VHH binders against Tubulin glycylase 3B (TTLL3B). Designs and how they scored, part 8

Target 1, 358 residues: Tubulin glycylase 3B (TTLL3B), of Drosophila melanogaster (Fruit fly) (q9vm92r272to629)
Amino acid sequence: LEERMAFIEDYQQTQARSLLLYVREHQPAELISENGTIFSTTLDFALGKVKKMVRHAEHYSLDDARIKPPTPAEIVENQTFMVQSTDVLKSNAKFKVSEKVMAEYARLAGLYLDQIESLRPDYRWDGSRNLWILKPGYQSRGIGIVIRSSLDDILQWTSNNQNKKYIVQKYIERPLLIYRTKFDIRQYMLLTITDTKVSIWTYRDCYLRFSSQEFTMDDLRESIHLTNNSVQKRYKNKTNRDSRLPKNNMWSLDQFKNYLRIMGAPDGSWSKTYNGFKQNLVAVVMASLDETELLQNAFELYGCDFMLDEHYNPILIEINSTPDLSPSTEITARICPMVLKDCIRVVVDLPKNPTAAT
Below, E stands for the ipSAE of ESMFold2; O stands for the ipSAE of OpenDDE; V2 stands for 0.75 times the mean of E and O plus 0.25 times the DockQ between their complexes.

## First folded at step 1 (VHH)

Design c07 (framework vhh_7sr4_2; at its last look DockQ between E and O 0.62; V2 from the best seeds 0.00; counts 0 for: pae E 6.7 > 2, unsure alone 62.7 < 65)
Fold by ESMFold2-Fast, scan of step 1:
Structure c07 (fold): chain B 358 residues (1-358), chain A 125 residues (1-125)
Amino acid sequence: as target 1 above (358 residues)
Amino acid sequence: EVKLVESGGGLVQPGGSLRLSCAASGSIFSSNAMGWYRQTPGKQRDLVADITSGGSTKYGDSVKGRFTISRDNTKNTVYLQMNSLKPEDTAVYYCAAGPDYFELSTGHYPEYDYWGQGTQVTVSS
């Protein structure tokens, strides 16, 4: 119940940010009409919601322990906001305010969004559609993953799947695209345990996986939005897709580095990205150690999936403890056997490595 | 099994050059990453340079622009060309062979599979 209430709050906060993003990104004249059905009170509500989020983000350790059920008046206000904001975002409903007033709301939206995004950098990845990914199991490999925008649909889906371990995550609506196509990066990580020492190894090679379709938010099909190979291998590439993208839907790291040079990315962008992978993975592993039973002389190989933002900062999407190592393309036929070979060498030789003689 | 034998160390004057060689025995040299590390007494080993089987290189910050690592897979040998040597470069230099692309992202020491005995480099007048 507590998790349900926390999710509903997250959904409503995301709706407020979605409305402000929409307002910031459109010309004031496009948002208004003399026959408009949406009033400034809807924008006031969204601004107030984000202002509270800023306060809570600055004082998280003080406020995160308190859960208060909403009053009946607050329930009505939230319901009214959800209806009105959804009409704007999904049905292109117009505001009945002057262009000057709308321009001022756009300015305030930008200000408040900048404030919350400085405290929550992950919010920079969000768009205006309030989309969520629902995953039925930890190791689904794309099976049963759905994208939903409706609060009622999400709550119904989770209710129907309550006997399974599940993950509900905000969908990243504004990832970096290559030739208008969504991709992720498969990064391998090896975890080894010797005595009481935990070592995290990252693989210095990786590969990109592309969707078979050009990216669009108007169609939520998995062929567009789920980049893992077990999903994408089921689909044919569309004819309108950029011809520079590979027919097998993968790029090597060298091909990605070449793309960065052609597109004029800053020098060191890949080094920044890879260092970000290492930092993210170390943080996640270290955070999990208190809850993990450690076995002496054990190892685990993980497949880690990242997306990138416009500044080439990595966004960790998932960690798969049973990664697909099959030779599905020329790239995986090369890299996967090398990963396995090197994994064995690290595991076999770690306990036998000589200590430096004094 | 890989056995590593270093050569080329010695005494050199500041501003001078040395070329270290590491000869490897064993059938897997061409598929191993090869690296050079250096250690002063009482300190942990620091990365000087490494090179993957595919030729990708990485250098320690203090040696960038002065040292060059290379490999010859037909001779099972890795080289470290050291130019513009400074007294601070004085150390025992170790050749190492290990996993081709795995890089230790936590911990304070390099965890390569195989190490040579080391070769002394002394930069002094």
Scores: ipSAE 0.246, ipTM 0.547, lowest interface PAE 1.7, mean pLDDT 80
Fold by OpenDDE, look of step 2:
Structure c07 (fold): chain B 358 residues (1-358), chain A 125 residues (1-125)
Amino acid sequence: as target 1 above (358 residues)
Amino acid sequence: EVKLVESGGGLVQPGGSLRLSCAASGSIFSSNAMGWYRQTPGKQRDLVADITSGGSTKYGDSVKGRFTISRDNTKNTVYLQMNSLKPEDTAVYYCAAGPDYFELSTGHYPEYDYWGQGTQVTVSS
């Protein structure tokens, strides 16, 4: 129940940001009509909600534990907002305000969005569609993954599948694309636990996975929006896809670096990205250590999936235990055996002989 | 016994080029990252370039765009193509072999397991 409430709140907050983003990205004249059905109170509500988010981010922890049940009045207000904002975002409903007033709202929207995004950079890659991805908790390989936009649909889905622990995550609507195609980066992480030490190891090499289709938000099919090989191997590459993309839908790190050079990415972009990987993974592991009893004298290899934003900041989207290490492509055929070999070296050889080659 | 043997060093004029080679003995080559380091007397050893077993490369800031590291797994050899050499590039260059992991707990890369004896590169007019 608490989790549900937290999600609803997050959904509503996201809706507010989405509306403001929509307003920021359109010309005021495009948003208004004399016969408009949406009133300025909707915008006021959105602004207020985001402003509240800013205040909380500045002064308070946004932990779910702080979420209180909404008052009846708040429920009604939220419901009204959701309906009206949805009309705007999905049905292109117009505001009944003057152009001057709309311009001011747009200005404020920009201001507040900038503020919240400065505090929560992860909001920058959110779009205006308020989409969420639902993943089965124990299933890998993209099975059972769905993308939904409707709060009711999401709640119903989770309710109907109570036996299946689903993870609900905000779908990244504005990822960095390569040649108009969605991609993620698979980064391996090894966790070793001894009687005296917990160690986190990141593999220096990684690889990119591409969708077989050009990215579009107008079609939410898995062939477009999922990048894992288990899903993409079922699809043919689109014929009109950029020819510079690999047929096997994978790049080595070196190929990616080359791409960065070609694109004129700033020096050190990859270093930044990789450091971001490390920071994110350390944070996640540290957070988990506090919550879980770790087995002594154990190790686990993880496949960590990252997306990038336009500034090459990494976004952790998934951590997989027992990742697929099959030689499904030339890239994985190369990297996976090496990863395993090095894991053995770290886990077996190093403890036996601290001077052993790792 | 694992041995790294560097070659290709020498005296070159500014603006010139050299290609260093490092031959690795044993079976460690395919499973290790290979790197080139350089050291001048009285200073710390600095990374010039390294290449993972998977082929990804990293370069020191001072050599980016001028140096290229590559590896031939069939020959168990790592190469450093050095172009546009500068007097500042004068150093003893060392070949190294090590793991492909970064230890986050310690915040550093593990030490390289194997080192060559080094080869002198002198850039002088």
Scores: ipSAE 0.025, ipTM 0.290, lowest interface PAE 5.0, mean pLDDT 87
Fold by ESMFold2, look of step 2:
Structure c07 (fold): chain B 358 residues (1-358), chain A 125 residues (1-125)
Amino acid sequence: as target 1 above (358 residues)
Amino acid sequence: EVKLVESGGGLVQPGGSLRLSCAASGSIFSSNAMGWYRQTPGKQRDLVADITSGGSTKYGDSVKGRFTISRDNTKNTVYLQMNSLKPEDTAVYYCAAGPDYFELSTGHYPEYDYWGQGTQVTVSS
């Protein structure tokens, strides 16, 4: 119950942010009508919800993090808000306010969004669609992953699949696109553990994996949104796809760097992005070590998946402990054997602590 | 056994150009990052440039924009094109080969496993 209530609250908070983002993205005249069915109280509720989120983010260490059941009055307010905001976001319903009033709401929406995004930078990837990705908790290969927008659909899905435990995460709605196509970046990482040292090794090379279809938020099927090779190899590329995209749906790092030069990305953009990969991986490994027992001379190879935002900032999506190293393209035929060989070289050169009798 | 053989060093005037070559064994070339280091007497070797087995490049700050590293897998050869040479570029230049990994927890790359004999580059009027 507590998990369900926590998700419902998270969804409702996201709906409030989605509404404010929608308002910020549109001109005030586009959002209003004299015959509008949406009242300004819906905007007041969204602003209040985000203001409460800002206060909690500022005082996180002082507040109890437990969830609270909503009061009867809060249930009614939430229900009214959800109906009206959904009509705006899904059905293009209009507000019944003057243009001047709507412009002031747009200013406030921008202000509150800027405040919460400064405290929670991960919110910068949110869009106005309130999309969530449902992943089976014991799988990391893309099997059984679905994307949903409706709260009722999400709750029904988890109820109908009770023999699985799903993880529900906010979907990244504003990824960087290359020629209108979604991609991710596969980065290999080797973790080695000795008596006194944890070492994190990343392969200096990486590769990009593209969707077979153009990106759209109007179609949530896996051929568009799940960029891993095991999914995409089952699909044919769409016939209107940009010819500069690779037929095998993979780019080398050098091809990506060339793209960055063509697009006029700032000098050093890849270096900054790669440093961000390193920072993300160090943070995740250090957090994980707090909760695990160290083993002598242990090593593990991981496949790490990143996406980029429109400013080339890295977003760690997944760390896969059983990465597929089967070559399937000219690029993986080069990289995968080298990854394996270099893992052996690092492990063979790993120093062993001598045992001394004292 | 692994062999790295440098060539192309010599004397050049300031502002001139030179191309260094390093021929390598086929198995070592295709499986390793390749790089160029330089050393003046009494100093440690400094990175000039390297290139991964996949073609990604890195340059030392003092040579960025003037030097270009490349590799030709059909000839098992790595090249260093040196333009706009300065007297400060005078050094023995070494070809090196090693793994593509680096150690994130310390922020350094693994040391290179294999080194050539070196070739002298002298920039003098």
Scores: ipSAE 0.015, ipTM 0.476, lowest interface PAE 6.7, mean pLDDT 77
ESMFold2 (binder alone), look of step 2: mean pLDDT 76; pTM 0.769

Design c08 (framework vhh_4orz_3)
Fold by ESMFold2-Fast, scan of step 1:
Order: structure tokens, then C-alpha cells, then sequence
Structure c08 (fold): chain B 358 residues (1-358), chain A 126 residues (1-126)
């Protein structure tokens, strides 16, 4: 339906940006060949697509944000672009243009990407692979998660698994790495609704979870790309993995703060990151609450998973409504009981009188 | 019932030091975050320092590197060591508690702290 159309448009826009990222990141001489099979019209299409995105981002309106069905001519143009750009990105196909012409396209690609990334900072997390992560809505702990790059594969997967209500998200191709290894951060959030007021509490402490292997985009194995402890505990850490990383694949917040100090991160990097967690979570909660939910007193604990970009900006990847609070490491043995105690205090000990009118 | 009682306020010369104390009762002290806030004449209350149940601390930029917050869970006491005091530090200082951190400004009850002491006056002369 509308979700499908919106996703297809997002996928096609991401493909255009992927091609321009690829062009920006390679020397012009590496992109061309006298026997090249890709023409400048493919680059013109990508630039045009990104230019439209810049225009829409600069002049936001509800009508501009709406997805319109493509015309038959546009369908053909999109299909041709997808085939040609995929040949470049996946099969190392070369452009049949001069080095001077390719250098000009690289310059324009950089200009247009800088423009859209200034308006959409989240686009800085994207690489040239156009990868998507598919997560089942009814499953947690990494079960049933797959990574796909093909539009047809993604659409077929979601159609064949409608009962699981898959969530499709752009895969974060440029996360911050620690010692060349992927990680995420578990942040707890308590949501309470009392007397029609909504309150969001973030737990002060958190922990990092590491992959058992060094990060690479050449291999989409879950042991590299899924940092969830339920996934990672099934895998042995490789012997060539940096020895500074913990054998249990977790760091405390204090260990992360020490890492930031050692690596010379700017003063206030953690405060910036934590404030970003709060901003992201408040925005998601406020966007998802409806008036019906406000009529009931309620509380719920969430486990929120974040990655960071190279500037320590948080990237929210998942919110789990049934977080695992069992002690799986010394770190979780310390944190999880404290989170539970704090939830009881917020729910039970905060002054409230929902029955004051006797 | 929760009770917070501040002490240690007084008159001090610019560049001097004071240590404030807060005695807490009526709740499981070791499980709650403790904060110091201040209110200068004609101004709103502003947060100064916070210490979480686990011992982590945060400070407002205006007092960073001059003030130190600490807690003693055995005595149910939180303290604020104030060094290099300036005339603009003149205010009534309040001990407060609440847990966990709330994201004030984004809920419909914008107060972060549920319990407050009566306050203690700090006056910094020229």
C-alpha cells in the first residue's frame, strides 16, 4: 500500500545517493574504461534524483512529502537506472567517459551529497551498498533478522512474512567502530502515564555490546553485523580480533568513557551522546503516543539500542518492549537489578493520587 | 515521609570556600539520585550538581571545576564542596531528590525533582 510505495521511493533515492557516494570515494581514473558500458546519463539521473531530494528537504510541506505514483516513462527510467547503477556498485562496471568528464561528475556528486547531508544528517551514516536490515515485529533478541540489498528480495521477503510484520530499516554502513569492531549501546527507558501526564525516564547507566569479529562489509554474517548478546554468545571471538576488546563482548559505561579519553574525543562527547539518546527517545515516544493511551495509567520498561556515528551522535536502531533483564555478564548482573529497583521506585514511590476524589 | 534538611550555608568572601550538607530521611537514600539547586533573588531555580545512586556526577557549566558533590550512604548525607566562590554564586541552595532522571521539558509535568529541602542561604561578598 502506501508503505510499499514509500519504501520503493526511499530505496530508489538511496540507490542514487549510493552511486554518488561511490563516485565521490573513488579516483576518476578508477571509474572509467575505454571499454566501459555505463554512460553519463546514469550519473545525470542520480544527480537529478538527489537534486529533487534537496529541493524537497529545503521546502518542507505535506504535499511535497507525499509519494506520487510513477508514470510509465518514469518506471522505465528507474528500471534502467537500477540496472546500470547496480552494475557499477556490485559488479565494478566502468563508465565510458573521459577522465575530465568523470572528475566533473565527482565534483558535482560531492556538492549535491554535501547539500543533502546538511539537510538530512542521518544520511551521513549511509555507504554505497544500499543495504537494508529486516526485523520481525513479533520477535526479539536478534531472531529472524536478515540483511538484504535487492529491492525485489526485500519486497518478496516482507510479502512472504506478512504475519511477522517485518520492519525494514536502512542498514547503518558507517558506524563508529572500536578497535575495528562493531558495537551497540543498550540504554534503558521507563515510560509512565499517570493522571494523563506522560513521563520519560532514561536510566543513567548503560553498556556496550561488541561483535565477535572485526567489521567488514564484504561479509554479511550475523556474527559481524548483529551485536545482540543472544546472537554473539553463539560465536567464538576470533584470535586476530583486537585483544583490548573484552572476551565477554561487553563494556561498562566507565570503560567506554575511558576509551573516549584515551582516543582524544572532544570534551563533552559522552554528555552529547547521552543527551542525544534522550532527544531521540522523547521524539519517538511523542510521535507514537495516541490520545487513547493517555486515558490509562500505565508504565513500561524499554531496552533501547543505539549505535554512534564518527562524531558520537546516537543512531537509534531498535526499541524492545520486553527487554531481557537476566544477568548474562558481570556488567548485566550489576545493571539489571538496579534498573528493576529504580522502576519500582518511580512507579510506587513517586507521589501520586489517582483516587484523591473520594 | 521524605525529609531533606540543608546546613552549612553562610557568609563568605569572594574566592573562599563553603561546604553544604543535606541530611535525608524517610526513604531508601542509597537508591535515589541527589541534587543541589540554587535560586538567586529574582531568578528561577537552576540546577547546580547531581549525584546518581551509583556515584556518577554531573555539574552545571557555571560551577564545573569549582564545586564537588559527594554522598555518604551510611549516614544518608549528600554534600556540596564549593570552592573559588564568586558573588554571582549568592543564592538559596536547595537539596533535592528524584529518580530516575526525567527528561524535563518534554513531559507534561516538567519538574525533575519530587522532594525539596527548605534551603540554606549562601552569600558571597565582594
Amino acid sequence: as target 1 above (358 residues)
Amino acid sequence: EVQLVESGGGLVQAGGSLRLFCAASGFTFSSYAMAWLRQAPGKRREWVALIYSGGSTDYADSVKDRFTISRDNAKNTVSLQMNSLKPEDTAIYFCATGFPDTYSGYDWSPGEFDYWGQGTQVTVSS
Scores: ipSAE 0.000, ipTM 0.169, lowest interface PAE 18.1, mean pLDDT 78

Design c09 (framework vhh_h_nbbcii10_fgla; at its last look DockQ between E and O 0.01; V2 from the best seeds 0.00; counts 0 for: pae E 21.1 > 2, placed apart)
Fold by OpenDDE, look of step 2:
Structure c09 (fold): chain B 358 residues (1-358), chain A 130 residues (1-130)
Amino acid sequence: as target 1 above (358 residues)
Amino acid sequence: QVQLVESGGGLVQPGGSLRLSCAASGFTFSDYSTYALGWFRQAPGQGLEAVAAISWSGGSTYYADSVKGRFTISRDNSKNTLYLQMNSLRAEDTAVYYCAAKPGYDLGSYHYTAESYDYWGQGTLVTVSS
């Protein structure tokens, strides 16, 4: 119940940001109409919500605010806001305000968004569609993953599937694309636990997975938005997809580095990305250690999936235990055996010989 | 290509019932779970009016005030068909009824407009007359 409430709050906050983003990204004249059905109070509400977010981010944990039940009045206000903002974002409803007034709202939207994004950089990855990804907690490889925008639909989905643990995450609406195609990076991580030490090993090699389709937010099909090989192998590459993309929808790290060079990415971009992998994984592992009992003298290999932002910062989207190591492509046929060998080196050879190659 | 084909229209007396069907092709309801599906109608000399809509899960539905309690929208994914059960029909329900589909439409909005939907059927005529 608390989680549900927290989600609702997060969804509503995201809606506010989405509306402001929408306003910021459009010309005032495009947003208004004499016959507009949306009033300025909707914008005021959005601004207010984001302002509160800023305040909380500066002074308080947002987590505390999320679990507080809303008052009846707040519920009504939120409902009204959600309906009106949805009309704007989903139905292109127009505001009944003057252009001058709208311009001012746009200015304020920009201001508040900049503030909150400075405090929460991850919000920069959000678009204006307020999309969420629902993942089954017990499955991997993209099975049962759905993307939804409607709060009611999301809540209904979770209610109908009470026996199934689902994870709800904000969908990244503005990922880095390569040739207008969505991709993620599969990074392997080995966790070793001894009686005295927990060690995280990140593999130096990785590979990219592409969607078979050009990326668009107007179509939320899995063929477009999921990059897992298990999903994409079922689809043919779209004919209009950039010819520079691989037919097997995978790149090696070297191919990616080459791409970075071609694109004129700053020197050290990959290093930055890779370091980001490490930082993110350490953070996640550390966070999980507090919640789980550690099995002594154990090891586990994980497949970690990352997306990138426009600055090549990695975004961790999933950690998979017992990742698929099948040689499904030339890329995986190469890298997966190597990963396994290196795991053995770390787990078996290294304890026997601390100078063993890892 | 996506195609929607309506059926089930006809002449009915006031108080009667009809069930409209919309068979979809070119896409499947299960594969396109993000689609909102809806019914619209256009009476003679009037504009297009939203009648009912249903979300991907079926958990969210919309009904025009004029049809609430009388009409029921439903879908059968196995048949790739959308339905509109119309009960207690009135003369004012006389119209051409259109099936429509929209990917990613949020039924949280109460402003359902035709422009929100991408795909349309050719319509089926429902005439309610004594």
Scores: ipSAE 0.000, ipTM 0.264, lowest interface PAE 14.0, mean pLDDT 86
Fold by ESMFold2-Fast, scan of step 1:
Structure c09 (fold): chain B 358 residues (1-358), chain A 130 residues (1-130)
Amino acid sequence: as target 1 above (358 residues)
Amino acid sequence: QVQLVESGGGLVQPGGSLRLSCAASGFTFSDYSTYALGWFRQAPGQGLEAVAAISWSGGSTYYADSVKGRFTISRDNSKNTLYLQMNSLRAEDTAVYYCAAKPGYDLGSYHYTAESYDYWGQGTLVTVSS
């Protein structure tokens, strides 16, 4: 129940941000009409919602983190906002305000979005369509993944598929692209648990996985949006795709570093990205330690998937507890055996007590 | 241009069987993961409803509750043809049956809704009557 309430709140907050982002990205004259059906109260609601998010982010306290059920009046206000904002975002409905008034709302939208995005940098790539990606909790190699925009559709899908334990995530609508193509980065992490401490080991090497087609939000096909090799191996690369991208849809870390050099990325960009991987993974592991019982003298290998923002900051999109170690390309044929060898070295050959391993 | 042509419809008695075929041109089924395919029907005075759909990217099929266990959807990539095997036909199965196609596996699509499909055939009439 608490998860359902938390998601509904996230969805509504995302709708408010989506409306303000849409307003920020259009000229005031494009947003208005003398026959407009949307009134300024819709924008007032969105601004108020984002302002509340800013206050919560600035003054977050674990003791005050509980979400209260909405009052009947709040339910009606949210329903009215959802209907009106959806008409704007999906049907291009126009506001019945003057151009001067709309320009002021656009200014305020920019101000409030800058405030929340400074506190939540991950919001910068959300886009304005309020799309969510739904993945089976059991790892099915891309099978059963759907994208939904409607709150009712999302709730109905998860209700109808309770046995599959779906994970619902905001879809990253504006990812960093390489040569106009979506990618993610596979980073391996070994988690070791001893009676004295938990240790996190990140493999120094990684690889990028590319979609077979150029990125577009106008087409939600899996060949564009899911970078998993199990999905992409079913598709041939489109002929209009940039020829600098690999035919096997993978780049080594060295190839990515070369790309950063060619694109004039600041010195130390990769080191910043890699340190960001480590920081994100440490944060996730530390958060989980408060909620789980630990097995003594255990180890777990994880495949961690990241996307990047325009400043090469990592966005963690998935942690896979049963990572594919099959040699699907020359890159995975090299990396996967080395990851396994290094796991053995860390757990068996280099434990905190070397004698315990022999 | 994409074209779908249905055949195999006709008059059949209750309890009988029919096999509908949908021949595709302008695209190729050999790229099995590039197209979601389905059958829809419209009974006189009623709206369009999904009957069955097949998607090879997951090896999955959909069947409406009213036809599950009686109808079987299949595809033959070498013949570029979609099939619907209809067994144990009932009077309520009387409808115009439409073949439909959607290019690629669309994460936003609903294989069970007509609005998600881009290409449609002309329809073939199936009448179940004594």
Scores: ipSAE 0.156, ipTM 0.610, lowest interface PAE 3.7, mean pLDDT 81
Fold by ESMFold2, look of step 2:
Structure c09 (fold): chain B 358 residues (1-358), chain A 130 residues (1-130)
Amino acid sequence: as target 1 above (358 residues)
Amino acid sequence: QVQLVESGGGLVQPGGSLRLSCAASGFTFSDYSTYALGWFRQAPGQGLEAVAAISWSGGSTYYADSVKGRFTISRDNSKNTLYLQMNSLRAEDTAVYYCAAKPGYDLGSYHYTAESYDYWGQGTLVTVSS
């Protein structure tokens, strides 16, 4: 029950940010009408929610932030906010305020969003749709994954599938696109554990996986949004798809580097992205070590999935402890054997000759 | 850059009156009339206490129970000035009084807390003693 209440609160906080993003991205005149049905109190509530989030994030190191049930008055405020904000976001309802007042709300929205995004950089990838991805907790290969926007739909879906424990995560609405198409990056990581140290190894090579369809937030089907090769194999590419995209929906790292050069990306863009991969992976491993009992002389290979934002900043999506190394394309047929070869080199050759380069 | 400067503090006898003023400047990004305003006080050895608040339009006011009926908050948007008329002063009103401002919208309960206010004055001392 506490998990459901925590998700409902997170959903409502996300709705507040979504409304402020919507206001920020539109001209004030587009948002108002003399016959508008939406009161400024809806904006006040959203600003208050985000300001509270900023203050909580600044004191995150405190051990306990007590969760208390909402008062009857707070329940009414939350319900009113959800109804009015949904009307704005889904039905283009207009605010009943002057253009001067609306412009000030847009300024405040920008200010508060900048504040929370500086403290929580992962929020930079959110849009105004309040979308969530629902994954079965024990299923792999993309089976049973759905994307939903409605709080009631999400709660009903998880209730109807209680024997399948679902994980609910915020969906990334603003990923970097290549030729209007969503992709992710598969990066391999080797973790080695000796009696005195834990070592993290990232492979120099990786590959990109594309969806078969053009990206749109207006259609939430898996052929657009789930870039897993096992999912995309089941779909035919869009007939009038950009011809520069690979037919097998994979690019090598060299193809991505060439794309960056063609697009005029700054020198060193890939190096900064790759360093971001390493920083993300180190942080996750170090956090996990505090809660893990280690075995002597062990190693594990992980498949790590990343997406990029418009500034080539990576976000870690998933770490797979049993990655698929089957060659499914010309690219994986080359990369997967090299990953296995380099794993053996690190595990076998490095301990015998610590000066060996690997 | 927004600046708030209090004035009008001083020594007064119990039962007397004072009028505090808070002059505001630097609202170059928004009009003074778009800010909610408040008075806070801190007695020696005590925490910061909300005294009174007024909405950006002047249509809603809040008073702490300890001052209700004795203090009156008002604002003059043409002069960018906030006022606190303090009548029937008591020794327990002795404190440093601060003017504060936040971007104007509804004065809901969470908006009365000191954490909700973005801009603060340096304070003016009010001493109530014989």
Scores: ipSAE 0.000, ipTM 0.168, lowest interface PAE 21.1, mean pLDDT 75
ESMFold2 (binder alone), look of step 2: mean pLDDT 79; pTM 0.811

Design c10 (framework vhh_8fcz_2)
Fold by ESMFold2-Fast, scan of step 1:
Structure c10 (fold): chain B 358 residues (1-358), chain A 126 residues (1-126)
Amino acid sequence: as target 1 above (358 residues)
Amino acid sequence: QVQLVESGGGLVQPGGSLRLSCAASGFTFSSYEMNWVRQPPGKGLEWVSGISSSGSTITYADSVEGRFTIIRDNDKKMVYLQMTSLKTEDTAVYYCARDLSSHWGYYDTSGYPDYEGQGTQVTVSS
């Protein structure tokens, strides 16, 4: 109920930001036509929507978890905006305004987007397509995952699968690519809980998993967009895929570091990424402690999945509480047994012998 | 057993610089992450910076990023903290701390690992 209303609001806000991103990314002359069918009122609506988001982000409320239903007038305004903005974004419809007027809207779009992205850094991962990923709750491992752009399609999908616990998330449209191919990073985290402290351990080794095909937003097939090994192992690598990528679709950390060196990434890019993994995981664990009652003197091993943005900032995708430690490539055959041995050293050996070399 | 000896602390003016040193013995230094943690007067331990065994991964607390630099010399078994643009808020006892694991980065909500030295006092005052 309330979740549905919250999603619709998020979708509409994302549409407004998508339109402004599109306007910011194109020259004014490219956006206009004397035969244009879209008027300045569509841009005014998007700017107003984002301005309202900036105000809400600046003001904390104890009732922020609750969303008010829209008024009938607001429903009509949102529907009109959705139709017109969709025509621009998906059908390349043009604005019927002068180039000078369009240039001013582009300037305002940049200003408002900078303001909201300063307050909501996660918005920098969004593109102009308003894409959403729908996945079954818990233990899906890529099964039943779907990517959708239409509000109606998403709402129909979730209604038809109401008895299933589906998660709806924004799709990361601007990930870092390697040789034009999407990847994610498996990072292990060990959480230990004692009477006096919660300790978070991030493994110092990791590995990358590649899609079997080159990345494109024009084709939403799972073989391009879902890097999970249980999905990718069903597909053969395409012939147009860069030959420098591994046939088993995994890279070691050393191979990734070598890639960064060859591509001329700034010094410290990996240090920035690893630091970001640690900071993101600490933040998530601390937030989770407020909601979950944890057992005393316990430990849990997690498999954490990250993507990177173009500036090497990590984007946490998923935390798996029951990570598969079975060997699937030479890389996992090496790493997984080491992770298990190192967990035992932390949990068993260190409490009994403080001088134990872990 | 493990021994860590810090030095280089002292009184410095705001905006000044100071270099802390830590001499390690009693373990295979090149196999462990090294960290700097600090304890301001009347407060708990605060993690400052970490450096991996090879030096390839370096991490800083947000409060010191861009102002402090951690360096290690595995041949000399030393870790250093170069501090610049010092603020009154940087006043603390600084401790050199060995990571508990050569395979894991570590964070503890109640304090840092027991493998720390006696500390060196840094006072930033006009």
Scores: ipSAE 0.092, ipTM 0.456, lowest interface PAE 3.5, mean pLDDT 78

